# Designs tried in a protein design chat: VHH binders against Profilin-1 (pfn-1). Part 12

Target 1, 132 residues: Profilin-1 (pfn-1), of Caenorhabditis elegans (q9xw16)
Amino acid sequence: MSGWNAYIDTMTAAAPSIKRCAIVGAADGSVWARTEADNVFKASEEELKTFVALFNDVTQVPAKGADIEGVHYVVPRTEESLIFGKKENTGFFAVKTKSAVLIAVYEGPNEVAAQVRKAVESMQTYLNNAGY
Below, E stands for the ipSAE of ESMFold2; O stands for the ipSAE of OpenDDE; V2 stands for 0.75 times the mean of E and O plus 0.25 times the DockQ between their complexes.

## First folded at step 3 (VHH)

Design d20 (from f31 with F107W; framework vhh_6fv0_2)
Fold by ESMFold2-Fast, scan of step 3:
Structure d20 (fold): chain B 132 residues (1-132), chain A 126 residues (1-126)
Amino acid sequence: as target 1 above (132 residues)
Amino acid sequence: QVQLQESGGGLVQPGGSLRLSCAASGFTFSSYDMYWVRQAPEKGLEWVSTISYSGSNTYYKDSVKGRFTVSRDNAKNTLYLQMNSLKPEDAAQYYCAKEGDWLSEDWSGTPEFDYRGQGTQVTVSS
């Protein structure tokens, strides 16, 4: 539980343009760790359960987009373990590991988005290698 | 079967305008986000613009913001790209796509699209 906050800290250190992020259970969307205080990640339990279920068939996601924190994002494309979206100058990257889904919401231009994607994918690789 | 047919390209002088169209068939057009991508000589595919399934959200490559406008007519299954103030750097083969990885540095585009059409050529010169 408490250990998972260290991964949040690692991601935000790698990409300080991440405004809010969370690590949730892949099976049920239960929150393992999230940003807090001024950067609190505000997704509901029901929204997260719906969101992680998108990874069961990512090919359907671009047709409808995705909702995070009550915001509807356009999802341009998905990969087997990656969903990402844009809404004006905000966006998100979400990646699935064996046991978790990492969600990072950011603000900024495409250059910022590239840094956020790198941070999230690096953490995905680390957690997969650690057996999570 | 998904089919996309681009048109509207041509030769223009710098500062000129073109309107590209993409006629879509074989799928429920109004249920899919659509993309414009381009491939310049000696370059890989570049994402240019995205429009959401409803038309409510649009996004653009930084270098085309303020000059290009994407739109769609879901009743006609048609996607558009209005290109104003064209620059030599905009010269490329333009394609529309139903899906693709537009944020990837090494985006190849071709095997990742459900289907892309033959494209329409845009040339910017005197």
Scores: ipSAE 0.006, ipTM 0.150, lowest interface PAE 13.5, mean pLDDT 79
Fold by OpenDDE, second read of step 4:
Structure d20 (fold): chain B 132 residues (1-132), chain A 126 residues (1-126)
Amino acid sequence: as target 1 above (132 residues)
Amino acid sequence: QVQLQESGGGLVQPGGSLRLSCAASGFTFSSYDMYWVRQAPEKGLEWVSTISYSGSNTYYKDSVKGRFTVSRDNAKNTLYLQMNSLKPEDAAQYYCAKEGDWLSEDWSGTPEFDYRGQGTQVTVSS
């Protein structure tokens, strides 16, 4: 899905601290698009299947954390369509659309994290409005 | 070992300009996003700006947008911060930091950095 790559580029451009990101199917974790080259998103399909299933009950995620790309993240809290986590100098934001999950892995301080969230949520809104 | 050395600070009047530099060594500079952070005497450490590893993307604290410009020379392993139209509230010790920085668990605490230099003092006074 080459068209989805443009959305990856948009998110990446919107937040300079995003290192890797992906757009995956909400139902099965199938990869629709992901960062490539020097910043390849490396989560396996099996891992992503497990990850997207977290959105079935986000209230339980803080208790167990979340794994992305083989890295375990602490999840301080969740929102209805938002899971975010922290590990050392890194973190992630994941948002759910009607049919997709957007994942952004980043590094940076609090203010940078806010920008990452904004980038992902903006894309979430756009895709939702587009029917995805 | 990772080393960061800031320079370029000084005393300026409001509306003045300074250009900070950060000399980096001990790591592949061009592979890391770089940050500027600052700490005023009675305030916590705060984020100022970020520049992506390639320099293609930059981000700024709202209060410095339009006045500060972050840049980098990967060939020289150097990070820069051009500060124009300086205000008294910009006075602080300025530090550069690379990827690896993070916050406390509540996402609102003081940022923590694995590596940063001794900093360079910026004073703004009439």
Scores: ipSAE 0.006, ipTM 0.232, lowest interface PAE 11.3, mean pLDDT 88

Design d21 (from f31 with E105P D106P; framework vhh_6fv0_2)
Fold by ESMFold2-Fast, scan of step 3:
Parts: sequence; structure tokens; C-alpha cells
Structure d21 (fold): chain B 132 residues (1-132), chain A 126 residues (1-126)
Amino acid sequence: as target 1 above (132 residues)
Amino acid sequence: QVQLQESGGGLVQPGGSLRLSCAASGFTFSSYDMYWVRQAPEKGLEWVSTISYSGSNTYYKDSVKGRFTVSRDNAKNTLYLQMNSLKPEDAAQYYCAKEGDWLSPPFSGTPEFDYRGQGTQVTVSS
């Protein structure tokens, strides 16, 4: 068995336009795994603690936007377990599972965004089925 | 209408090489990440490689890393897979795909792709 890094590897293989991603605890934003080296995910734990708290009431998020890696994203809408944002050619998808939040930052046009969303939602389904 | 047509398969000896092509039409090829997958009757469907929309990021199944190289020509709407040092275990029907809801290794699953073509057969024997 592999640790949480294997989930990062799976997401990036499924959607190689993901530039950086992380898996964090839903309760506190603690990092379980993240991309490293040339693709290091640079969000602070305090920023992530604030970010995961957005899932307590996603209906508030479009009015305020969301911050990831010090970048402010416009959030056009949310779904119950999904927050996504866009800033020109850059965007993110974040999904909540029972115990985790998956965050993927990508760069590319809307067609790329659709593929990143599918990869993140597939991982969400897998983790929920595994009890996470 | 999305169309993907694979070609370049054939019979090779172990250690040989083949170059597969996938001709894409009906969508803006340069805006999509692309995938190569393969299926042998006894192994089921396996993810082989992915390439980002720009060609700058590539990923490979562990067993093919160093032997296979994925590339793309966005001006020609064509995806390629260069296969070197072919082994009998590489014999399969090879498909290209535009997108899908799937998990690749290490969590090998049952991939579901938005679209894949008819495939091209690769046979490795003496």
C-alpha cells in the first residue's frame, strides 16, 4: 500500500493540467499530502484552515470568493460539496469528502477545467467509498 | 461530433518499436488533455499515458516508463505514442481518449472515458 501521496499521483495522472494539488483534513485543513518540488503547493496551514471552513456553509462563498496560495479567486457558484474558482487562465476545484478536502489548481481553458473537475470528482467518489 | 481514429499498430518482435497515431476531429484538440489506454482480453482496460493540452506535462504507467513516449502535434490534431523495447505483455488493443471519469494506477480501476476510437492492435511475437 502507498500513503496519501499515491492519491496526488493518481489525480495528476488523470488530469495532467493540474499544476498543484493537495489533500487536507476537512476538520482543520492539516495537509495530508501535496505536490512538491517544481509543483509545490504553497498554501499556509492557516490559509487552509480558513479555506476548509468555507464548506460549513458554501452558500456564503460566491459573495466573498476564496483564497488559495495567496491568490484571490472569484467563485461564481458552489455545489454542496464543491467549491471552484476562476481567475483568467488559472482556476481551482475543491471537493469535500467525509474526512478530507481535495484541492486542485490548474491552468488552461474551460475544456481543461472540465477534465480537472472530472478527475477531482472521481477521487472524491473513491475516497468516500473508502470511508474517507 | 467527436471522432478519434487510432493507427500504427502491427506485429513486432520482442524488443521492437511501433509508433501509434490518433487523429482527432470534431473538437478543439489543443484545449484537451489526452490519454492512451490499452486492453488485452486477460488484463482488462489499463491506463498507459496522459499528456496535457499543451504537451508540457506527461505521465506514464510504471511498467512502460522509459520505453514509451507520448507526444502531440496540436497543429495537426494528432496524438502519438512511441513504443520502444516492446514486450509480449504490451500486446493489446490501444485506444486514445479525450477525457473521462477514471482513476489510474496505483488505484487501478475500471476507467470510463468520454470517447475512445476503434483502437489499433499491437501484437508482440516471434
Scores: ipSAE 0.024, ipTM 0.439, lowest interface PAE 7.8, mean pLDDT 83
Fold by OpenDDE, second read of step 4:
Structure d21 (fold): chain B 132 residues (1-132), chain A 126 residues (1-126)
Amino acid sequence: as target 1 above (132 residues)
Amino acid sequence: QVQLQESGGGLVQPGGSLRLSCAASGFTFSSYDMYWVRQAPEKGLEWVSTISYSGSNTYYKDSVKGRFTVSRDNAKNTLYLQMNSLKPEDAAQYYCAKEGDWLSPPFSGTPEFDYRGQGTQVTVSS
């Protein structure tokens, strides 16, 4: 799915604090696209399978946290199609579309979170409208 | 009414160990995930560990992985936290909480819980 790389680039460019991104299948965590080169998204398929399953019951995630790329994040907030994680000066936003999960890992203070969220939710809206 | 009572805190030297307990009552203990949280002076409340209702799954803050072990005895309605290799940064008031008591402020806010005990103090000092 080489065409999905364009969406990775779009999200990465939308917020400078975003370091790594991935687009994965919502059903099984299969990788459709991910950042590469110097900022490789490193989550394993097994980890991603577990991660996307969190969206089956987001209400439990704040109590348990979430793992991405071998890093455990505290999850201060979830919504039906959104999981937000934090660890010190890093964090992630994960949003679910009809068929995919978009993940953006960022570095920076709390102030950058709003921009990261906007980036991934914008892509979420676009992909949903496109049927994905 | 839900009641949680923590115990087992104390003063230890770096590298020392403590075992915290949380006595639960007022709800079906075995039906709820349980978690430990802590608050150091002048710091916000932070999550430490979670154990599933059956005890089959455990989760830990990265900084305590390999050092802390959460467990539970559903027959005794008791939650435990074994803390080994304690560090000064582990010093805090430790609380237990149950599933469903999580209150999430906006993204940058400090998490709160509806129900937690009075806590037990852990001090780590040479």
Scores: ipSAE 0.006, ipTM 0.224, lowest interface PAE 11.8, mean pLDDT 88

Design d22 (from f31 with S108Y; framework vhh_6fv0_2; at its last look DockQ between E and O 0.13; V2 from the best seeds 0.00; counts 0 for: pae E 13.9 > 2, unsure alone 63.3 < 65, placed apart)
Fold by ESMFold2, look of step 5:
Structure d22 (fold): chain B 132 residues (1-132), chain A 126 residues (1-126)
Amino acid sequence: as target 1 above (132 residues)
Amino acid sequence: QVQLQESGGGLVQPGGSLRLSCAASGFTFSSYDMYWVRQAPEKGLEWVSTISYSGSNTYYKDSVKGRFTVSRDNAKNTLYLQMNSLKPEDAAQYYCAKEGDWLSEDFYGTPEFDYRGQGTQVTVSS
C-alpha cells in the first residue's frame, strides 16, 4: 500500500523463494518496509543497527558471520555492497544502496540462491538510480 | 596465520565407523563456528556439517543426518566428526573450515576454497 511496500512486493514476486525481506535505513537499520502477516520479518532494531554497520567494512564479515532474526549465518564471501549468508538449506542476501540496505531471507537449493540475488540486485540498481 | 590439520581418515568397510579430528591454531578457536566439508574425486566441494562456537548447535547435510556427529573440545582447540554407518558415497577427502573462510559453491560457477590443511582421506570399500 505505501510506496516502500511496493518494492517489497516487487522483490518477493521476482523471487518467490524469498520467505521474508525488508528495506532498512543504511545509517541506523530503521525499517522502511518489510514483509508482513504470516511472513513477518522479525529482526530487532538493535540487530538491524548491528547488521547494517557490517557494510562499513565488509572485509571483516566472513571471519565473524552475521545475524538476522536471531539466526547466525556463515558468510562465505562479500562484495563492496553485498553480503551473502548461508545456514543449512537457508540463507540471505543483503545489498546496500545509497541510503538503504535490502535484506532477503530465502530457503531452497543453490539455483534458488542465484534467483534471490538477481532480484535484490535488480532492486538495488533501481533504488540507486532513483536516488536512494 | 590460521592453521587447521585434519587426521583420522582411513579405509573402512560399508557400515563401519571413523572419527576425524581437526587441530586448530593461529586464531581463538572458541570464538568461531566450524564446519566439515568433503571432496570426492572428480567432484566439487560439499558441505557436511556445522557446529557453533560453543558447541551448542549442530547442523548436518541431509544425507548424513543420524549417522554423523560433529563435536568440539574448545580446551584442546580440536574439532571432531564421528562418522557411523559409512556408505560408499561418503568416500572423500575431508577438510575442516573456520567460519568466514571460502567455501566451494556453484553459485557463480566454480568458486575457490581456501585449504588450510591437507585434509584426511576416507575410503569405503567392500
Scores: ipSAE 0.000, ipTM 0.151, lowest interface PAE 13.9, mean pLDDT 81
Fold by OpenDDE, look of step 5:
Structure d22 (fold): chain B 132 residues (1-132), chain A 126 residues (1-126)
Amino acid sequence: as target 1 above (132 residues)
Amino acid sequence: QVQLQESGGGLVQPGGSLRLSCAASGFTFSSYDMYWVRQAPEKGLEWVSTISYSGSNTYYKDSVKGRFTVSRDNAKNTLYLQMNSLKPEDAAQYYCAKEGDWLSEDFYGTPEFDYRGQGTQVTVSS
């Protein structure tokens, strides 16, 4: 298990509603780690490249939404280093660190989303402090 | 400009019923999940119910399951909350909230929504 895989495990443990999770390069969307087995994160390389590029101008993302794993999500709003989306009982949180984008796809109502956000933002803070 | 306007609150006896409405404007209502939240005196904002943008999925706080029903009419840009078998502990200011972010959790572990109306007061008393 790579060091990045440990961070995947940390996030998924912190938020049980996370179904799939990935850590990708902020520059190119390359996958550094992802959930595997029954919960494989399935976003394509091209999709991830497009997704991470959304952070170049997050202000435009609410107008067009975001796609992850072939699923289109409504993006209610964004922050400088945060993109989150919703679709029915599913959603995602994506946060940007210095060099990475953390993506967590979850299932459940808004109350579970809060837990997911906390998990990814905690990891964001940790990685930023670590220089990543 | 996002606008949400709640109505339908009032005074009822325990076991009574109310139907809350929320008129939405300033955004594409049908594209957003909607929420009902409430705040009782000296308590934090509390999540009550969620309905998905299409209305296909609904979620409820455990304490209101079986008693409350959330619904929506996307053609009318209106959100509803049917509240049956009301209890004193249901008394609160009820807010309609738009799908979106919450900047933080309050001390009770509930989200704070950016977009909600002025609320409608629900009082349950014998």
Scores: ipSAE 0.026, ipTM 0.360, lowest interface PAE 5.3, mean pLDDT 88
Fold by ESMFold2-Fast, scan of step 3:
Structure d22 (fold): chain B 132 residues (1-132), chain A 126 residues (1-126)
Amino acid sequence: as target 1 above (132 residues)
Amino acid sequence: QVQLQESGGGLVQPGGSLRLSCAASGFTFSSYDMYWVRQAPEKGLEWVSTISYSGSNTYYKDSVKGRFTVSRDNAKNTLYLQMNSLKPEDAAQYYCAKEGDWLSEDFYGTPEFDYRGQGTQVTVSS
């Protein structure tokens, strides 16, 4: 929705090295908002449903990795409601709130990854405090 | 140590142009997203523009879109802000910044930046 698009805009302004991102429902992976056009987040509903289910037990994820937009990422470890992965010079951060999962795909060095993580975690905190 | 040094501010008439520069040192400039922020007298810090580490992605505050252009020269460790069609409401101390936090208790609150320079003053008057 247009309301949720404002959160996408805020997150990308905070970490402009985010190439694509989305906010999806934690229960079913339904898309609430995502980047569009030339930077469209391309994950299918089926892939997102599988992805959000990983948050049911994040400790199992490092053994198998995670797939986003048809790309397989190595997940070195997980934390609480955080899954992140890397594939060469690209990576993602995904965080779960009460009712949503935020996913941000970025490209860049480790310093950029740290800035993207900060933006995603800040948004996670905000949404949790807002009851989402 | 991280150092940021702004320059290029001054007095211009409405509709005028200025180009701000920020010289960065003490960190790998080419590996960080960078920010321009401003503060008008008696007002809070306000985000103006963001640029990705490579320069490929830029974002702007709605009120400056189409008038301001952020760019960077990673070989020179320098960040720029080209300001065209300046308005009285653009008058402020302008800072370049590294590492920010965009959210607080108030979603629309002022972002906090860990590293910010001393700033360069922009005055717009007839």
Scores: ipSAE 0.317, ipTM 0.678, lowest interface PAE 3.1, mean pLDDT 85
OpenDDE, second read of step 4: ipSAE 0.016; ipTM 0.259
ESMFold2 (binder alone), look of step 5: mean pLDDT 77; pTM 0.781

Design d23 (from f31 with E105G D106S; framework vhh_6fv0_2)
Fold by ESMFold2-Fast, scan of step 3:
Structure d23 (fold): chain B 132 residues (1-132), chain A 126 residues (1-126)
Amino acid sequence: as target 1 above (132 residues)
Amino acid sequence: QVQLQESGGGLVQPGGSLRLSCAASGFTFSSYDMYWVRQAPEKGLEWVSTISYSGSNTYYKDSVKGRFTVSRDNAKNTLYLQMNSLKPEDAAQYYCAKEGDWLSGSFSGTPEFDYRGQGTQVTVSS
């Protein structure tokens, strides 16, 4: 069926190297959907509220990095609606839509990172076009 | 350039098994996630399974979970799909794919893929 979990399923099917992901509200970081069970996205409500606030001024993020699931990531640069980071073999891509922030945590080399970025940016485009 | 060649299809009775293979060349196979997709007559292309570059993560369409197993041999540049307990609804042309925009077609029921091969036909009937 439909529902926000269907979008999580779509992203993980497109990029199976995504280990964990979530769709959260852009205003407050409230969880709309996330991976569960063996792939549970573990970020707390407080951490997500802090994380989505980074999109209010992405230019400050590379100097400080970003924290997701209690892990500190180096953020090499940002774009207006994109924050991404790396820590050894792990990384994340986070994109902002009109109403949501999509966060995907992955493990793997640069080829895997490119596939994950495509998946989250495609979903960002889809949701923006759908009015979200 | 990128080439993918599927094999292993055939005619089986309901409940039967087939093992599909996909021979890949022209790219660093071990660095890419791979997909199995299928297209039944008069229907769109649909996603069946994915496997991560290392083989550590696999995902399946709900209707094939527990019956199909995807695997890969990175030393041989080969992708496999073991299909057990085949049902008439599984009859389709099966393709392997390296890359594409799966999300483009997800909500229309027809994902799009680049680099799929010629396909191998699976028919399930008595």
Scores: ipSAE 0.000, ipTM 0.228, lowest interface PAE 11.7, mean pLDDT 81

Design d24 (from f31 with T50Y; framework vhh_6fv0_2)
Fold by ESMFold2-Fast, scan of step 3:
Structure d24 (fold): chain B 132 residues (1-132), chain A 126 residues (1-126)
Amino acid sequence: as target 1 above (132 residues)
Amino acid sequence: QVQLQESGGGLVQPGGSLRLSCAASGFTFSSYDMYWVRQAPEKGLEWVSYISYSGSNTYYKDSVKGRFTVSRDNAKNTLYLQMNSLKPEDAAQYYCAKEGDWLSEDFSGTPEFDYRGQGTQVTVSS
């Protein structure tokens, strides 16, 4: 099993409303860890390569939106290391660290979004401090 | 206090048009992205259109794309939704919504959409 799966488990324990998530390489979108089985994160490596490249210039993303798992999301705005999107009652948060991009897809009531964002940003801080 | 007041709804025949307005107060309207959301009888809330704070970016739910047009007048603190070619499936209570403070890491459940009005009813006959 990958050691990176422990970080997936930590995020989903902190925010149980995360439906699917992954940790991927910031340079190439290679999958380091992802949720599996009934909660399998289904993005292709080609889609992930395209997605991580969005962090090279986040200011362009709101004009076009972003695609994750074949779903097109509205991206209302971005921050330096954060892309988030919405489609109906489904959304995502993606944050970039030094070496990784963390992606969490959630579904549910509005208050779920705040919990998911906190879990993802807490992990981002931890990984950056650990040199990743 | 944030206030959003919707108007312009009514009864229209299939294929007809309506223009909805939302008067905003209590916040810097020109600094916030806005949504139009609707709720049909016995269904949940769903967003139908989005407009960025500057008006430069707009997005639509596929079911209304090409028929609805969102716009805003930041000088008048007003959001609009032009609805053309209305269908029975468009019948709903329509609300304008401001993005909430859910980005603040508040675990108390700050809403993703912050709407304050009672909405405006759109009815499409038969």
Scores: ipSAE 0.000, ipTM 0.150, lowest interface PAE 13.0, mean pLDDT 79
Fold by OpenDDE, second read of step 4:
Order: structure tokens, then sequence, then C-alpha cells
Structure d24 (fold): chain B 132 residues (1-132), chain A 126 residues (1-126)
């Protein structure tokens, strides 16, 4: 699983606004890798299990929001493999690959959100092509 | 063709200052968000700062907030990075990049930008 840390580093480095990231199993929310040290991704296993299950029906997520790291986010938009959450000057992008969910939590104004999305979607594309 | 040329790097003592410049050509500079990135030896490429196409919005890596200031002169097709209170951990090769470059990155190795210049070396040592 150590190889997954490199992808965490890549996503974290892809935009200044990205603070924490995680790569988890799409089926069960098991953590494959997460940011550590000063920016530890803090979501619990139970929370992540619930979170990845949101991708089973993304159309309902905007109505109820999503919780990450004990924080409740409004979800303005979802796509088949994407959940976007927002809370004040923070937010997250979560994208689903064949077997994983990539989560990036960011801080900053709305303008930085595009960079975060690009970061996670780029990784999504890469991992999908790699069979993950 | 797109060209980016960084300059202004050098050797400074801790606490010192440098001002980096990036001369851009081959594209409509004022239409693109611009970035500063850096790579230290044996480390991966990392974002340092962002500035929107109009200059109205800026963002910084946490470790450089309050010390670095990004700006741009669209009339001169130039991007700047004022670096104050430099620390040893700031030592790296600094590059400028335009919007969209990260979408073409190869994640299997060290990220490379399509149009980044040779970069400018920043060394911080007492």
Amino acid sequence: as target 1 above (132 residues)
Amino acid sequence: QVQLQESGGGLVQPGGSLRLSCAASGFTFSSYDMYWVRQAPEKGLEWVSYISYSGSNTYYKDSVKGRFTVSRDNAKNTLYLQMNSLKPEDAAQYYCAKEGDWLSEDFSGTPEFDYRGQGTQVTVSS
C-alpha cells in the first residue's frame, strides 16, 4: 500500500488549496492511503464506509449533504463519479475510480475549486487507465 | 510556441529575499491562470502559488503564506514571485506554469509541465 502514498503526495502537490487527501476502497471505504503529519486526513473507517456508499446513488446526495472528518458539507453538485461538497471557505472533491474513491479536502475561495477538481480527476483518469 | 523563462534565482542567507520573474510568450498571457511550482532535490514537484488570469485572486502553499507574494503584469507578459524571509526548506528549482499544464502530467514518475522553462535555482544557506 506504500505505493499509494505517492499518489497522495501527487494530489496534495497538485494545488495549493488541497490540505488533506485520501484514497479509499470504493467497496468498503478501507483506507489505502491518506495524508499524514500536520495534515492528517481524519475520517474514521465508519464514516468512510458511509461516504463511499454515497456513490451508489449520487442523485440523492445534494438533498442530504455529506460528512467528512466529522464535518457536514453541503453538496451543490454530483456527477456519476463525482461528489462536490462545500462549507464556507472549505470543501472537498471526491471521485470514484474502478476500485477506489479519491478524496481531496481543500481550503480557499470558490476560484480554487477548479484546481482541486482537476487534480483529483487527473488522478482518477490515471488510476482508471492503470486498472484501479 | 509557448515559452516560459524564469529568472531571479540565486544564493541567499536564511531570512533573505529574492524576486523571481517569469517571461511568457507564445500565448495570450492575460487569459491564463499562472502558477509557481518548485522542486527540491529528491523531492517531487509541488505547487507554491497561484494567481488568476486577471490577478484578482491569489493563493499560496501554507508554508509560504505571509512570506511569498505572487503578482503579474499582463502588459509585460510577466509573472513574479516575491520571496521574503527565505528558509532553507525553500531551496529548490522554481518554475512557472500556465493553466492546464497539470492535466497532461504523467503520474508514474516526476511530474513535468509541457511548457515550463528551465527554471531558476533558489539556494538558501548561511
Scores: ipSAE 0.016, ipTM 0.302, lowest interface PAE 7.7, mean pLDDT 88

Design d25 (from f31 with T50A; framework vhh_6fv0_2)
Fold by OpenDDE, second read of step 4:
Structure d25 (fold): chain B 132 residues (1-132), chain A 126 residues (1-126)
Amino acid sequence: as target 1 above (132 residues)
Amino acid sequence: QVQLQESGGGLVQPGGSLRLSCAASGFTFSSYDMYWVRQAPEKGLEWVSAISYSGSNTYYKDSVKGRFTVSRDNAKNTLYLQMNSLKPEDAAQYYCAKEGDWLSEDFSGTPEFDYRGQGTQVTVSS
């Protein structure tokens, strides 16, 4: 979906700490759009299928963490439509919309996490209002 | 299901010592930083100490530095807090908490934990 690339660009530009982003189908983890070129989002389809399934029961995710791009992240906590993880000076925020999961991978200290979350949740709100 | 169970609290005189324990289950203990927090009567929840998942890094509230020592045994899924030279102002309900809810590296602000135990009471009195 070429139109989804614009949303990738928007999220990536929202904070300098955001390195890679992806928009995937909430049902099956199919990739709708992702960062490319120098910061390619590299999660496999199988991995994404497993990842989006975590939203079926987010309460269990903190117990086991989450994998993105072959990297295991600890998940401090979750919300109904939010999964975020951390590993050293990296992390991710993933939010679920009506039909999609938005993923942003970032690098930096914990202080930057707030901006990353805001960027992803802003897009979440926009897409939800748009029916996606 | 994440479960945390604190123990080791009690009544001590000023200058006394206690060793708190926290038994963890329901998650990969060795993968998470762990925290000690406390709440005194009529006061807010405050962080006391933290230890990295591997145990390599420890952090302390300024007021407890040099007196408290946090440690962990990942093989036993247990968190510890050795409390020496206890002061009346240390009296509180002490909780252990799983890595979470804080997005700050300096542990500033009021803790908001989704996962913490029931706590163990520490009383310091002559």
Scores: ipSAE 0.015, ipTM 0.274, lowest interface PAE 7.8, mean pLDDT 88
Fold by ESMFold2-Fast, scan of step 3:
Structure d25 (fold): chain B 132 residues (1-132), chain A 126 residues (1-126)
Amino acid sequence: as target 1 above (132 residues)
Amino acid sequence: QVQLQESGGGLVQPGGSLRLSCAASGFTFSSYDMYWVRQAPEKGLEWVSAISYSGSNTYYKDSVKGRFTVSRDNAKNTLYLQMNSLKPEDAAQYYCAKEGDWLSEDFSGTPEFDYRGQGTQVTVSS
């Protein structure tokens, strides 16, 4: 197994309400690791290339929203290196590190969203400190 | 005000089975992901299983995968761990937990959990 699969495993263990998760290259959206089987992350290569490009100017994202796995999400606001969105009871958190973008899709109430955000931001800090 | 009460531990032979239970109160159980963690003598606290708020997603440490099954009953505010094919290395104090910090120097690092109960002891005779 690759080392990047260990990050996916850690993320899903930290917030089991993550339904689908991926780590992709920040430059091109290439998939380094993702959840598989019943939890397969289904975004196309073209969609991921478009998505990671949003981090070039996060201030434009709330006006447009974001598409992940063919689902259009409302993005209420962004933070530096953080894009998150909601569509009804489904949502995502995406964070950019030096070399990667981590995307986690979840379903559930606000308490679940808080756990997912904590896990994603903790992983972002860990990867940045590790030089990724 | 969060309370967690584990039960179901005991002494078993290698290859035996136990079913652990965790009774939760003081929070909206159905809105939180839950965990089973264990502490063996001379070892740090380690997670073995995790379950999403609805029960639809389950995750396991590689060493217990295929042998342990986590489940929950949100109507009864109860978390379960079915342990089959027990090995001497599974002997530990078992705790259920609501929240933890998973990110340390190791990817399988030692989490910090704030809502631990007293635990239930599992002993596997050799």
Scores: ipSAE 0.164, ipTM 0.577, lowest interface PAE 4.7, mean pLDDT 84

